VHH binders against p46559. Designs and how they scored, part 8

Target 1, 369 residues: p46559
Amino acid sequence: MTAIEKFFTEKSPDSEQVLLKVIELGIDFLGGEWKNVDKSQVNVSRVHGGQSNHMFHVTSSTSATPYLLRIHRQPPSQVFTDTVNLAIFSERGLGPKLYGFFEGGRMEEFLPSKTFDVNDVLVPENSRKIGAIFPLYHSINVPVSKSRRCVHLMREWLNGYESLGGGDYEILPTTVNYSDHPKSVSIKDLNHEIDNFEKWSTEIFEHTLVFSHNDLASTNILELNSTKELVLIDWEFGTYNWRGFDLAMHLSETAIDYRVPFPPGIKMNGDLIDNPPNIQIFCEAYVEADKKLKNRSPSDPTAEVKALIQECQFFWPLTNLFWALSAMKHSLLKFENGVDLDVQARDRLAVYFHLKPRSQKIYEELSKK

## First folded at step 23 (VHH)

Design dd4
Fold by OpenDDE, fold request of step 25:
Structure dd4 (fold): chain B 369 residues (1-369), chain A 123 residues (1-123)
Amino acid sequence: as target 1 above (369 residues)
Amino acid sequence: QLQLVESGGGLVQPGGSLRLSCAASGFTFSEYYMAWVRQPHGKGLEYIATIDSSGDWTYYSDSVKGRFTISRDNAKNTLYLQMNSLKPEDTAMYYCAKGTWTEGQDKWRFDHKGQGTQVTVSS
């Protein structure tokens, strides 16, 4: 825990120390408009909505610009990536404005909005809207490595797992009822899975590399109160990836409910996994928006939509392997995020192995072309 | 006022069975996750069973899997725990708990727990 995290988590938001600190931050990053603000004029309220950050809405009774104060809980590397991405999006008007950043935190534009939940993203119209905004983000050129970050992270997590003393991992699903998985997987087995998907993806989808969110869960989607427009947030995993991976990441997350206040803190829906209800409308919206964005002539989108659905299906298991490996490592670190990480890992591995044959089939079909 | 009232505890021999009930009032019972938690004497709370609002989804700790069954009757605002094949290790105060969730929550939480019912498994 950083000093600033400790400061803002141990003290009451209405404490004099906190009030003075937020004024100081206001002055430092927003300038003169905060210079004459008195502590009696300031209100700090905690904003709930993120596992990885502490957030506070800072307002005053003056004309001073209100702001969202984010105190990071994330690893420095993720903070860096997220901040850089936010800065870029800020300049491009694709997200909240970044007012400033400092060690352990940042100041952002506060956007009156609703954070989506798992039910929201399952609404067909919302799925359409989400699908339609992806091309905009995917069209952005971001000066980060063009490498496939997902593959790198998977290997890092697996290596971390091993370094922490992890061995063969038993797959015993709890929240899903798949049985077409091995009883256990070795580190070697998992590396082989990563290698295969890297190979397959590189051979048939290399042309689809785009800047990607790579973690578009429902809670990372804001609906603005005023315009009902959607804004994507939490770009801590924002890097280049295969388009289908990013899209599948979102779709796969729509099948998972983390709003479980008791163990295991996660509930996966096998029906949604096997038959995602909105994949068609989502992909249709994507294709349409992409064409518009690129000023393509109107054409029958049927084939393109079908292809995109197939692409999403191909990457669907990989998204689960991705988070399974994360969960495996972090479980050994006794990471607490409201989810039983072993349960998550096991269930996601079960999903992975259940869906993998479909991906392999897709590869075989597309590799012949 | 929100109330949870547990009942059904008692003394039972190893291998025996008990059925616990929890009567809920003061909130919309059918909208919340519920759980059974237990606390052995001198030990901390242990989550042992979870049930979603509909009752269709359940989760059990390894310690009680295959032996205990959590269920609910939303029409009666009642939570149940069927305990079979009881062991001395199951001796504890048993509580029903109402789940609470806030966005970004990083730990399991309940906002209300009953007074509990004592379960003692002994020869």
Scores: ipSAE 0.814, ipTM 0.947, lowest interface PAE 0.5, mean pLDDT 93
Fold by ESMFold2, last read:
Parts: sequence; C-alpha cells; structure tokens
Structure dd4 (fold): chain B 369 residues (1-369), chain A 123 residues (1-123)
Amino acid sequence: as target 1 above (369 residues)
Amino acid sequence: QLQLVESGGGLVQPGGSLRLSCAASGFTFSEYYMAWVRQPHGKGLEYIATIDSSGDWTYYSDSVKGRFTISRDNAKNTLYLQMNSLKPEDTAMYYCAKGTWTEGQDKWRFDHKGQGTQVTVSS
C-alpha cells in the first residue's frame, strides 16, 4: 500500500488532514482558484470506485472547480494504460477531463450522471445509444501497440495462474446446464485454445482492428444528467483488438447478473447466453453510426448488419474464455470482489466450449470465401 | 421489527432426513434473496444454499449439492431447507439469512440472521 493510499484509507474524509490535503491538490493541479479556499468550505465524500480505486468527490462552497479524486489500489505500473487512455480521450472531449495525475492517483472531472445497471442496457433506446457510440471510439487512433490484443492479456493471466502453482482445471461443477465441454483442461489445452482463436481471428477479421474498451459492462457507462448523452469510462483493459470482441463483450455481459448478495455472487442467465435480445438493435445502431461517421453508403445495409452480428457471434466464446482466465488467476491470489471466482471460471469455461463450435463454423465459412 | 425464526432442527441418524423452516416477518419477504448458513461448533460460518426472491434460481455449496434443497413459500413468508442423506459433518447450528445486494459489494454479507436451530447427526 502506497503512502497516499494509506493516508486516505486510515483517515476520515471530513478530517482536517484530508481537507487540507485536497486543498493542496487543488492548488497544485487546478491553480489559484483553490488558493483562497478554507477547509470549512470543502466537502469530501466517498464515491464507489470499484475494486481498483478509492474515489472521492471534492467540492467547495466557492467557485473553485470541483473534482473527482482517484486513489489507486494498484501499483503505478498496473494503472499506466488507463491513465494514458483517459488522457487521450480527455484531450478529444470524449470523456471526463483529466486535471492531473501524481504517484498513486489522479484528478478528473466529476460528471453528474447516472451509472447504468444491467436492466438499463437492455432498454431498446439505451441499446441503440450504446451501439451508436462505439464507432466514434473505434475511429480514434491511439498511439499504442496494435499487436498487443486481448489474447496477450489472456496469456499473461494464464502464465500468472501457472506461476502461482495452478495446474489442470476441473470445469465441474457448474451452475449452467451444459455438458458439451471437457471435464478438465490443462494449461497446454488452454494455450492451444488461445492460439487457435488468435489464428482464426487474424485470418478473417484483421481488417476490423480498432482501439477497443474490452470491458464495457453496464457500470462503465454513464448517462449525463444534463444531456442524456452516454460517456464510456474506465479504459483499463483498452487495447487494439478485433471490434467483434469489444461488441461481444458488451452483449455477453447482458446474460450475467452480479447483483447477488450471497455465494456465488454471480447469476448466469442460460436463456440469454446464446440469444441476446438486443443484438439486432445494437448492431443496426453501430452500422448506421459508422456509416455517418465515415461518410459512406454501403450497397447492402442489411447484409452489413448480418455480417456484424456474425462477428459478435464469432467472438462471444472468446469473451467468456477471457474472464475465465482472469478468474482462475485471481482465485489463486484470493482476490475478494463478492464473486466466487472458481464458480465464475467453471461456468465461463463451460460456456466457452459450448459456443466454440459456432465460432469454428463461422471461421470455416468465411475462410472459404 | 425484522424477525427470522428458524425451527426443525434436532438429532438424527446418519443417512436420515430433516426439514428446516425459517419464518420471516417485518419485511417484504418476496423481494429478497435468502440463504441458509451453518456454523459447526468452534468453526466459522459456511454459506450452504442461496435462493432468489422468486424461488426460481438456487445455488448450493459443493458440500451439500445433491443432498439439500432450498425452497421458499412467499405466500407464507417461509424459507425451507430439506436435508437428505445427512452425514456427521453436517452437524452445525443452522441459520437463515436475508441479504440486500449493494453496488460495489466486495464480500458476502447478510442484513440479518436468526438465532439458529441445531442439527446433530450422530449414530
């Protein structure tokens, strides 16, 4: 734990020491508007920051610019990507402004907003808005590696699992009712699955490479109170990637409900795993927005939507493998996030193998053409 | 006044069966997830079964899956645990628990649990 994390963890937000510290940060990064602010004029309140950050909304009764203070729970080396991505989007006006960063934290614009939940993303108008915003973010040239993709993070998690003493992984028991999967998988088997999907994806979808969020769960979508426009946040998994993975990740999360107060902390909706209700609406909105953004007129818009749905279906199992590998590693680390990580890993592996034959059929069909 | 009252515990032989009940009052029972939790003497709490508000979705720990069945009757505000093929390691104090999910929840918590009912499995 860094010194600044210890400071904000051990002290009350209304303590004199915290109030003086946030004034100091305001002066240092926002300048003279904070110089004459007295501690009696300052309010610091906790905001939910997930598993990666301690978050505080800092305001005053003056005209000084309020800010969101983010104190990282992870070492600086592990937050580098999120900070760089935020800075890039901030400069383009495509997210909260970045006011500054320092060892162990950063300061950013507070956006008065509603955070989406899993029910919000299935409302048809919201699904259309989400589908329509993706092409804007996908069009941005981000100056990072184009060869480092979701599969490289997956390999890092699998290597981490092995280095922590992990071996063969038993897929049973599961909460889902699939049986078309192996009973266990080796590290060698899992490396083969990653390599095979990378081969398929590169051969048939390399033209779809875009900068991707890779984790667009509902909680990473803000609806601004004033304009009702959507803002995507928390780009810690951002990489160049095949766009179908990014879209499938958002869609596949609609089958998963984390609002479970008791073990296992996760509920997989079997009816939605194969049949997301919003895939047509979402993909139509994506294609329409991409057309407008690029000033193009596709010759067959219905065919383009069907092709995009096929891209999502192809990548759907890979999104489950992605999180299964994360859960396997973090289970060995004894990470606590309110989810039984072995239940999640087993269920997601079962889903992966259940859906993989569809992806193989899509690969075979498209590679023939 | 929220109350959870467990009953139905007792002494039973290995391989036997027992049915626990939990009478709930002071809240809208049908709106909440419920769980059965047990505590063997001198050991920590173990969550053994979870049921959603409608009763349509259930989850069991590995230690009881296939032998125990959680159910609820929302009209009677009552939670049940049917325990079959009982083993000596099932000996514990059994509690029913009410939970509310909170955004950002990092570990499992219950809002309230009852005083418990003892189950002893001995030959």
Scores: ipSAE 0.620, ipTM 0.880, lowest interface PAE 1.2, mean pLDDT 89
Fold by ESMFold2, look of step 23:
Structure dd4 (fold): chain B 369 residues (1-369), chain A 123 residues (1-123)
Amino acid sequence: as target 1 above (369 residues)
Amino acid sequence: QLQLVESGGGLVQPGGSLRLSCAASGFTFSEYYMAWVRQPHGKGLEYIATIDSSGDWTYYSDSVKGRFTISRDNAKNTLYLQMNSLKPEDTAMYYCAKGTWTEGQDKWRFDHKGQGTQVTVSS
């Protein structure tokens, strides 16, 4: 734990030390507007930051700019990507403004908003809105490496699993009811799966490379109170990647509910695992918005939508393999996030192998063109 | 006041069966996840079965899967645990639990449990 994390976890938000500290931060990063603020004029309230952050809404009774204080629970090196991505989007007017960052934390604009849950993303009108905003983010030229992909993280996690003493992994028991998967997989088998998907994706989808969120679960979507516009947050997995992975990740996460208060802490909706409702409306909105942003004339929007659905279906199992590998590694680290990570890994591996034949057929069909 | 009242425990032989009930009052039963937990004498709590608010989704710990069945009757505000093929290691005080979850809160918290019902599996 960093010194700044210890300070904010051991002290009450209304303590004199915290009130003086947030005034100091306000002066340091927002300037003289905080200079004349007295501690009696300051309010600090907790905002839940999930497992990665401690978050506080800092306000005053003055005209000083209120801010969201984010204190990281992970080492500074782990938050670098998220902070850089926030800064890039902040500069372009997308997402919250970045007011400043420091070792162990940052200050950003507080966006009065509703955070989406799994029910919100299943509402057809919300799916349409989400589909329509993806091309805006995908159109941005982010000045980072284009050679990294989701598969690099997957390899890092699998290597980490092995270095922690992991070996062959038993897929059973599962909570999903599939039988078209192996009973266990070796590290060599999993490396082969990653290599094959990378080969397939590069051969047929390299032209779809865009800067991607790679983790658009419902909790990373804000609906602004004032405008009802959607804002995408928490870009810690942001990389250039095949757009179909980014879209499939969002769609795949609609089948998963983390609001389970008892073990296993995760619920997979079997009816949504293969294909969620709203994939049609989601992809229609994407194609329409992408055409407008690129100033392309519509030629055959029905055919483009069918092709995009096929892209999502191709990448769907890879999104499950992605999180299965993360869960396998973090289970050995005894990482506590309120989810039984072996249940998650087993279920996601079962889903991966169940859906992989569809991806292989799509690859075979498209590679003949 | 919120109340959970467990019943149906007793002494059974190995291989026997019991059906536990949990009568709920003081809250809208049909809105909440429910669970059965047990506590062997002198040991900590063990979560054994989870059921969602509708009763359509269930989960079991490895120690009871295939032998125990959790169910609920939302019209009667009652949670059930059917225990078959009982083993001596199933001997414990059994509690039903009402779950809550809010964004940012640690999972595996429950608001309330009853006094429990004793299950003893012995020859």
Scores: ipSAE 0.497, ipTM 0.828, lowest interface PAE 1.7, mean pLDDT 87

Design dd4
Fold by OpenDDE, fold request of step 25:
Structure dd4 (fold): chain B 369 residues (1-369), chain A 123 residues (1-123)
Amino acid sequence: as target 1 above (369 residues)
Amino acid sequence: QLQLVESGGGLVQPGGSLRLSCAASGFTFSEYYMAWVRQPHGKGLEYIATIDSSGDWTYYSDSVKGRFTISRDNAKNTLYLQMNSLKPEDTAMYYCAKGTWTEGQDKWRFDHKGQGTQVTVSS
């Protein structure tokens, strides 16, 4: 834990030390009216949201600009990526403004909003809205590596797992009832899976490479109170990827509920996995919005939607493999986030192997064209 | 007032069975995750079984998996734990717990548990 993290987590938000610190930050990064703010005029309230950060809403009874204070819990590399992305979005008006960043934290525009939960993202209209917003983000040109980050991360996590002493991994699903999986997988097996999907994806979907969120869970979606527009946040995994991976990532997350107050802290819904209720409306909205954005000539929307659904289906298992590998590694590090990471890893692997044959079939079909 | 009242505990021989009940009142029972937790004498609390609000989804710790069954009757505001093939190591005070969850929560939590019912497995 960093010094600044300790400072803001061990002290009460109403403590004099915290109040003075947030004034200091206000002065340093925002200036203006913050120079005249007294501690008695400041209110600091903890904001609950993403698991990866400590967040505080800083306000005053003056005309000083309120702000969201974020204290990072992520590794420096993720912080860097997230901050850069946020900065770009800030300049483009695609997210909260970035007021400043410092070691261990940053200051952002506070957006009065509702954070979506797992129920919100299952509402058809919300799914439509989410689908419609993706093309805008996917159209952004970000000056970062154009490599498929998901593949790199999977290999990195797997290597990390091995380096930490991990070996053969037994697959015993708990929250899902799939049985069409191997009893265990070796590191070699998992590498082979990554290689296959990389090959398939490169051969069939390389032309779909876009800047991607890669982690659009419900908690990373804000609905603005004023306009009801959606804003995507938490871009710590924001890099280029196959379009279908990014879309499937969101869709696959809609089938997972992390609001489990007891072990294992995660519940996957097999019915939602097998038959996602909103994939049609989501993809329709995407196609429509994308066409509008690009001023595309009339095409066959039905065919395009069908193709996009297929693309999402192809990448669906890969999203689970992605997080399974993360969970495997972090489990060995005894990372605590309210989820049993072994359970998560096992269940996601079960989902992966269950859906993999469909992906393979899609590859085979599309390879013949 | 929120109340959780456990019952059904007792002395049983190894290999025996017990069924615990938890009567819930003072909150909308059908909207919350419930769990059974146990505490052996001189040890900490152990989560052993979880059930979602509908009762359709359950989870068990490795220590009780295959032997214990958690269920609920939302119409009766009652939580159950069927315990089969009991072992001496199952000896503990058993509590039903009401789940609580807040966005960003990084630890398992309950906001209420009952007074408990003692289960003793001994030959």
Scores: ipSAE 0.816, ipTM 0.946, lowest interface PAE 0.5, mean pLDDT 93
Fold by OpenDDE, last read:
Structure dd4 (fold): chain B 369 residues (1-369), chain A 123 residues (1-123)
Amino acid sequence: as target 1 above (369 residues)
Amino acid sequence: QLQLVESGGGLVQPGGSLRLSCAASGFTFSEYYMAWVRQPHGKGLEYIATIDSSGDWTYYSDSVKGRFTISRDNAKNTLYLQMNSLKPEDTAMYYCAKGTWTEGQDKWRFDHKGQGTQVTVSS
């Protein structure tokens, strides 16, 4: 835990120390009216959201610009990526404004909004809106490495797992009822799975490389109160990836409920996994929005939508493998986030192996074309 | 006022069975995750079984898997724990717990638990 994290998490938001600190930050990065703000005029409220950060809404009874204070919990590398991405989006008007960043935290524009939950993203109209917004982000040229970071991360996590003493991993699903998985997987087996998907993806979908969010869970979607527009946040995993991976990441996440107050803290819905209700409307919206964005002539979108659905289906299991490997590693580190990471890993692996044959079939079909 | 009242505990021999019940009142029972937690004497609280609001989804700790069954009757506002093949190590105070969840929650939490019912497994 960093010093600043400790500072903001151990002290009460209404403590004098915190109030003075946020004034200091206001002065340093926003200036102006913050220079005249007294601690008695300041309100700091904890904002609950993503697990990767501590967030505070800082307001005053004055005309000083309110801001969202984010204290990072993630590793520096992720902070760097997230901050850079946010900065770019800030300049382009695609997200909250970045007011400032410092070691261990940043100041952002507070956007009066509703954070989506798992139910929100399952609403068909919301799914349409989300699908329609993706092309905007996917069209952005970001000066970051265009390397397929997802594959790198998977390998990194797996290596980390091994380095931490991890061995053969038994797959015992808890929240899903799939049975078409191996009893256990070795590190070698998992590497082989990564290799295969890398190969397949590279051969078939390399042309679909776009800047991607790669973690679009419901909690990373804001609906602005004023306009009802959606804003995507938390770009800590923002990097170039296959379009289908990014889309599938979101869709696959819609089938998972983390609002479980007891162990294991996670519930996957097999029905939603097997038959995602909104994949059609989501992809239709994507295709339509993409055409509009690119000033393409109106044409029958049927074939394109079908292809995109197939693409999402192809990458669906890979998203689960991705997070399974993360969970495996972090479980050994005894990371606590309200989710039993072993359960998560096992369930995601079960989903992976359940859906993998479909992906393989898609590869085989598309490779013949 | 929210109330959880456990019953069904007692003394049982190893290998025996008990069925615990928890009567819930003062809240919309059918909308909440429920759990059974237990606390052995001198030890911390252990989550042993979770059930979703519908009753269709359940989770068990490794310590009770295959032996215990959590269920609920939402029409009766009652939570159940069928305990089979009881072992001495199952000796504990058993509590019914109402789940609570807030966005960003990073720990398991209940906002209410009952008074508990004592289960003693001894020869």
Scores: ipSAE 0.821, ipTM 0.949, lowest interface PAE 0.4, mean pLDDT 93

## First folded at step 24 (VHH)

Design ee1
Fold by ESMFold2, last read:
Parts: structure tokens; sequence; C-alpha cells
Structure ee1 (fold): chain B 369 residues (1-369), chain A 123 residues (1-123)
């Protein structure tokens, strides 16, 4: 734990030391408007920001600009990636303004907003809004590697699992009721699965490469109070990637509820795993918005929507393998996030193998062209 | 006044069965996840079964899966645990627990638990 994280976790937000520290940060990064602020004029309140950061809303009774303070809990490489991506989006007006960053944290615009939950993303109108906003983010040109994709992070997690002493992984028991998966899987088997999907994806979907969020769960979507516009946040997994993975990640996460107060801390909605209700309206909204953004008229919108749905279905199992590998590694690290990580890994592996035949069929159909 | 009252415990032979009940009052029972937890003498709490607010989704620890069944009757505000094929290691105080999920939680917590009902499995 960094010194700054220790400071903000061991002290109350209303303590004199914290109040003076946030004034110091305000002066250092926002300038003279914080210069004459007294600690009696400052309010610091904790806001919920998931498991990646400690977050504080800092305000004063003066005209000084309020800010959101993020104190990082993330690994150093994810801190770098998240901060760079935020800076890029801030410059383009596609996220909160970035006021400053420092070792272990950053300061950004507080956006009065509603954070979506798992129920919000199941509402068809919200699914349409989410589908419509994706092309805006997919259209940006980000000056980072185009060859480092989701599969590279997956390999890093699998290598980490092996380095921590992991071996063959037992898929049973699961909470999902599928039986069309192996009983266990070796590290070599998992590397083969990653290699196959990379090969398939590169052969038939390389033309779909965009800068992708790669983790668009409901909690990373803000609806602004003032405009009802959506803002995507928490870009720590952002890379160039096949857009179908980005879209499938959002769609597949609608089947998963992390709001479970007791073990296992995760609920897979079996009715939604292989038949999400919103894929049609979501893909329609994406195609319509993408064409409008690119100033072109649809030539055959039904065919384009059907192709995009197929694209999402192809990547669906890969999104489950992605998180299964993360869960396998972090279980060995004894990472605590309110989820039984072995239950998550086993269930997601079962889903992966259950859905993989559909992806293989899509690959075979499209590879003939 | 929030209250959870467990009942149905007792002494039973290995291989036997018991049905525990938990009467709930003072809150809207049908809106909450419920769990059964147990505490063997001198040991910590062990979560053994979870049920969602509707009763349609359940989860069991490996130690009880296949032998125990959690259920609820929202019309009667009652949580149940059917325990079959009981073993001496099932001997514990059994509690029902009410939980509310909070964003950012890193560990499993409950809001309230009852006073418990003792289950003793001995030959």
Amino acid sequence: as target 1 above (369 residues)
Amino acid sequence: QLQLVESGGGLVQPGGSLRLSCAASGFTFSEYYMAWVRQPHGKGLEYIATIDSSGDWTYYSDSVKGRFTISRDNAKNTLYLQMNSLKPEDTAMYYCAKGTWTEGQTKWRFDHKGQGTQVTVSS
C-alpha cells in the first residue's frame, strides 16, 4: 500500500489532516481559487467507485472548483493505462475533465450522475442508448499499440496463474447447469483456446479493430443528471481490440449480477447467458449511430444488424474465458472483492465451453468468404 | 422491530434429517437475500446456503450441497433449511441471516441474524 493510500484509508475524511491535504492538492493542481480556502469551509465525502479506487468528493463553501479525488488501489500497470486513457478522453470531451495526477492518485471533474446498475442495463431503452454511444468512443484514434489486445492480458493472467503454482483446473462444481464442458482443463488446453480464438478473430474480424473499453459492466456507465447523456468511465482495460469483444462484453455482463451479499457473491442468470433479450435493439442502435457519425446512409441496415449480432455472438464465449483466467490467477493471490473467485472461474469456464461451438460455426461460415 | 427466530433444531442420529425454520418480522422479507449460517462450538461462522429474494436462485457450500435444501415462503415470511443425510460434522448452532448488498463491499456481511437453533448429530 502506497503512502498516499495509507493516509486516506487510515484517517477519517473529516479529519483536520485530510481537510488540509485536499486543500493542498487543490492549490497545487487547481491553483489560486483554493489558496484562501479554510478547512472549516471544506467537505470531503467518500463516494463509491468499485474496487479499483478509493474515491472522495471534495467541495467547499467557496467558489473553488470541486473535484473528485481518486486514490488508486490498482496494480501499477493498470494505473498507468487508466490515467493515460482518461487524459485522452478528457481532451476530447468524452469523459470527466482531468485536473491533475500524482503518484498514487488523480483529481478529476465530479459528474452529477446516476451510475447504472444491473437492472438499468436490462431496460430496452437504456440498451438502445448504450448501443448508440459505443460508436462515438470506437471512432477515436488513440496513439497506442494496435497489436496488444485482450488475448495478451489473458495470456498474462494464465502465465501468472502458472507462476503462482497453478495447474490443471477443475471446472466442477458449477452453479450453472451445463454439462457440455470438460471436467478439468490444463494450462496447455487454455493456451490452445486463446490461440484458436486469436487465430479465428484475426482471420475474419481484423477489419473491425477499434479502441475498446473491454470492461463495460453497468457500473462503468454514468447517466448525467443534467442532459441524460451517457459517459463511459474506468478505462483501465482499454486497448485496440475487435469491436465484437467490446460489445459482447457489455451484453454478456447483463447476465451477471455481482450484487449478492452472501457467498458466492456472484449470480449467473441462466435465462440470459445464451439468449440476451437486448441484442437486437442494441445492435440496431450501434449500426444507426455509427452510420450517422460517419455521415453515410445505410445501404442494407437489416443485413448489417444481423452481421453485427453474429459478430457479438462469436466473441461471447471469449468474454467469459477472459474473466475466468483473471479469476483463476486472483484466487491464488487471495484477492478479496466479495466474490468467490473459484466459483466465478468455474462458472465462466463452463459458459465458455458451452458457447464455443457457436463461435466455431460462425468462424467456419465466414472463413469461406 | 426486526426479528429472526430459528426453530427446528435438536438431537438426531447420523444419516437422519431435520427441517429448520426461520420466522421473519419487522422488514419486507420478500425484498432480501437470506442465508443459513452455522457455528460449530468454539469455531467461526460458516455460510452454508444462500437464497435470493424470489426463492428461485440458491447456492450451497460444498460441505452441504446435495444434502441440504434452502427454501422460502414469502407469503409466510419464513425461511427453511431441509437437512438430509446428517453427519457429525454438521453439529453446530444454525442461524438465519438477512443481507443487503452494498457497492464496494469486499467481504460478505449480514445485517442481522437470529439467536440460533442447535443441531446435534451424534450416535
Scores: ipSAE 0.653, ipTM 0.889, lowest interface PAE 1.1, mean pLDDT 89
Fold by ESMFold2, look of step 24:
Structure ee1 (fold): chain B 369 residues (1-369), chain A 123 residues (1-123)
Amino acid sequence: as target 1 above (369 residues)
Amino acid sequence: QLQLVESGGGLVQPGGSLRLSCAASGFTFSEYYMAWVRQPHGKGLEYIATIDSSGDWTYYSDSVKGRFTISRDNAKNTLYLQMNSLKPEDTAMYYCAKGTWTEGQTKWRFDHKGQGTQVTVSS
């Protein structure tokens, strides 16, 4: 743990030490507007930080610019990626303004907003809004590597799992009711699964390569109080990827509820695992917005939507494998995040193998073209 | 004002059964996840069963799965734990717990638990 993380985790947000520190940061990065602020004029309140950050809303009773303080829990390499992505989208008006960054943290614009939950995502009007925003981000030419894809991080996690002493992984017991999966998987088996999907995706979907969020769970979607417009946050997994993975990640995460205060800290919604009610509306909105953004003439809209749904279905199991590998590694690290990571890994592996045959069928059908 | 009152504990022989109840008041019971936790004498708390607000979803620790059943009656504001095939290692103080989810939490936690009811499994 960095010194700055220790400072903000050991002390109350209303402590004199924290109040003086946030004034210091305000002076350092926002300048003279903070230099006459007294600690009695400052309010620091803890806000959501997800599992990657400690976050604080810093305000004063003066005219000094309020800010959101993020103290990173994530590895330094992901801190760099997240900050670069934020800066790029901040410049384009697609995210919070970046006020500054320092070792272990950053300061950014606080956006008065409502954070979505899984119920909000499933409201039809919200599903349309979300589907329409993806083409905006997918159309941006971001100056980062196009070769890493989601599979790079998956391999890093699997390698990390092995280096921490991990071996064959038992899939049972699970909380989901599937039994059409292997009893256990080896590291070799999991590398084979990653390699297969990379091969299939590259052969069939390389033309769909776009800069992707890759982690658009409901909690990474803000609805601005002032305009009701949606803003996507937490771009730490942002990279070029097949668009179908990005869309499938959003859709598949509607089946995952992390709002569980007791073990196992995670709930798989069986009704949504392979049949989210919003997939049609979401994909229709994507296709419509993409056509408008690119000024292209309408083709057969029904056929385009069906093809996009098929892309989502193809990548669906890969999104579960992605998080299963993360959970396997982080379980060995004894990472504390309020989730039983072995339950998550086992359930997601079961879902992966249950849904994979559909992806194989789609690959076989499309590879005949 | 918020109260959780456990009852139904007692002395039972191995292989026996007990049914614990938790009467809840001072909050809208049907809006919250509930759990049963237990504490053997001189040891830490163990979470043993979780139930969602509707009662449709449950989860059990490996130590009790197949033997214990958590349930709730939202009309009566009551949480239940049916304990069958009791073993000496089930001896503990049993508490019902009310949870509230907050974004960014890093550990399982409850905002309230009751005073508990003792379960003793001995020959």
Scores: ipSAE 0.649, ipTM 0.886, lowest interface PAE 1.1, mean pLDDT 88
Fold by OpenDDE, fold request of step 25:
Structure ee1 (fold): chain B 369 residues (1-369), chain A 123 residues (1-123)
Amino acid sequence: as target 1 above (369 residues)
Amino acid sequence: QLQLVESGGGLVQPGGSLRLSCAASGFTFSEYYMAWVRQPHGKGLEYIATIDSSGDWTYYSDSVKGRFTISRDNAKNTLYLQMNSLKPEDTAMYYCAKGTWTEGQTKWRFDHKGQGTQVTVSS
């Protein structure tokens, strides 16, 4: 825990120390009216949301600019990536403004909004809106490595798992009822799975590389109160990736409910996994929005939508493998996020192996074209 | 006032069965996850079974999986735990717990639990 994290988590938001600190931050990064703000005029309220940060809404009874204070809980590398991405989006008007950053935290524009939950993202109209907003983000050119970071991360996590003493991993699904998975997987087996998907993806989808969010869970979507527009947040995993991976990541997350107050802290819905209700409307919206953005008229919109659905289906198991490997590693580190990470890993692996044959078939079909 | 009242505990021989009940009042029972937790004497609290609001989804700890069954009747505001093939290590105070969840929650937690019912498994 960083010093600043300790400071803001151990002290009450209404404590004099916290009030003075947020004034200091206001003066340092925003200046202006913050120089005239008295502690009696300041209000600090904790904002609940996200697993990786402590957030506080800082306001005053003056004309001083209110802001969201984010205290990081993430590893430095993720903080760096997230901050850089946020800075870029800030300048482009694609997210909250970044007011400042410091060791262990940052100041952002507070956006009066509703944070989506798992039910919100299952609403067809919301799914349409989400699908429609993706092309805009995918069109952004970010001056970072164009490498497929998802593959790198998977290998890194797997290596980390091994380094921590992890061995053969038994697959025992808890929340899903798939049975078409191996009893256990070795590190070698998992590496082989990564290699295969890397190969397949590179051969048939390399042309689809875009800047991607790679973690668009429901809680990373804000609906602005004023305009009802959607804003995507938490870009800690923002890197270039295959378009279909990013889209499938969102869709796959719509089948998972983390609002479980007891063990295992996660509930996966096999019906939603097998038959995602909104994949059609989502992809239709994407294709239409992309067309508008690029000022292009597709020759066959129906075919394009079908192709995009297939692309999402291809990457769907890979998103689960991705998070399974993360969960495997972090489980050994006793990471606490309200989820039994072993349960998560096992369930996601079960999903992966259940859906993998479909992806392989897609590869075989598309590789012949 | 929110109340959870457990019943059905007692002394049973190894291999025996018990059915615990929890009567809930003072909140909308059908809207919340519920759980059974137990505490052996001198030991910490253990989550052993979870059930979602509808009753269609359940989870069990490895220690009780295959032997215990959690269920609920939302019309009766009652939670149940069927305990079969009881073992001496199952001896504990058993509590019914009401789940609480907030966005960004990183810990499992309940906002209420009952007074408990004692289960003793002994020859």
Scores: ipSAE 0.820, ipTM 0.948, lowest interface PAE 0.4, mean pLDDT 93

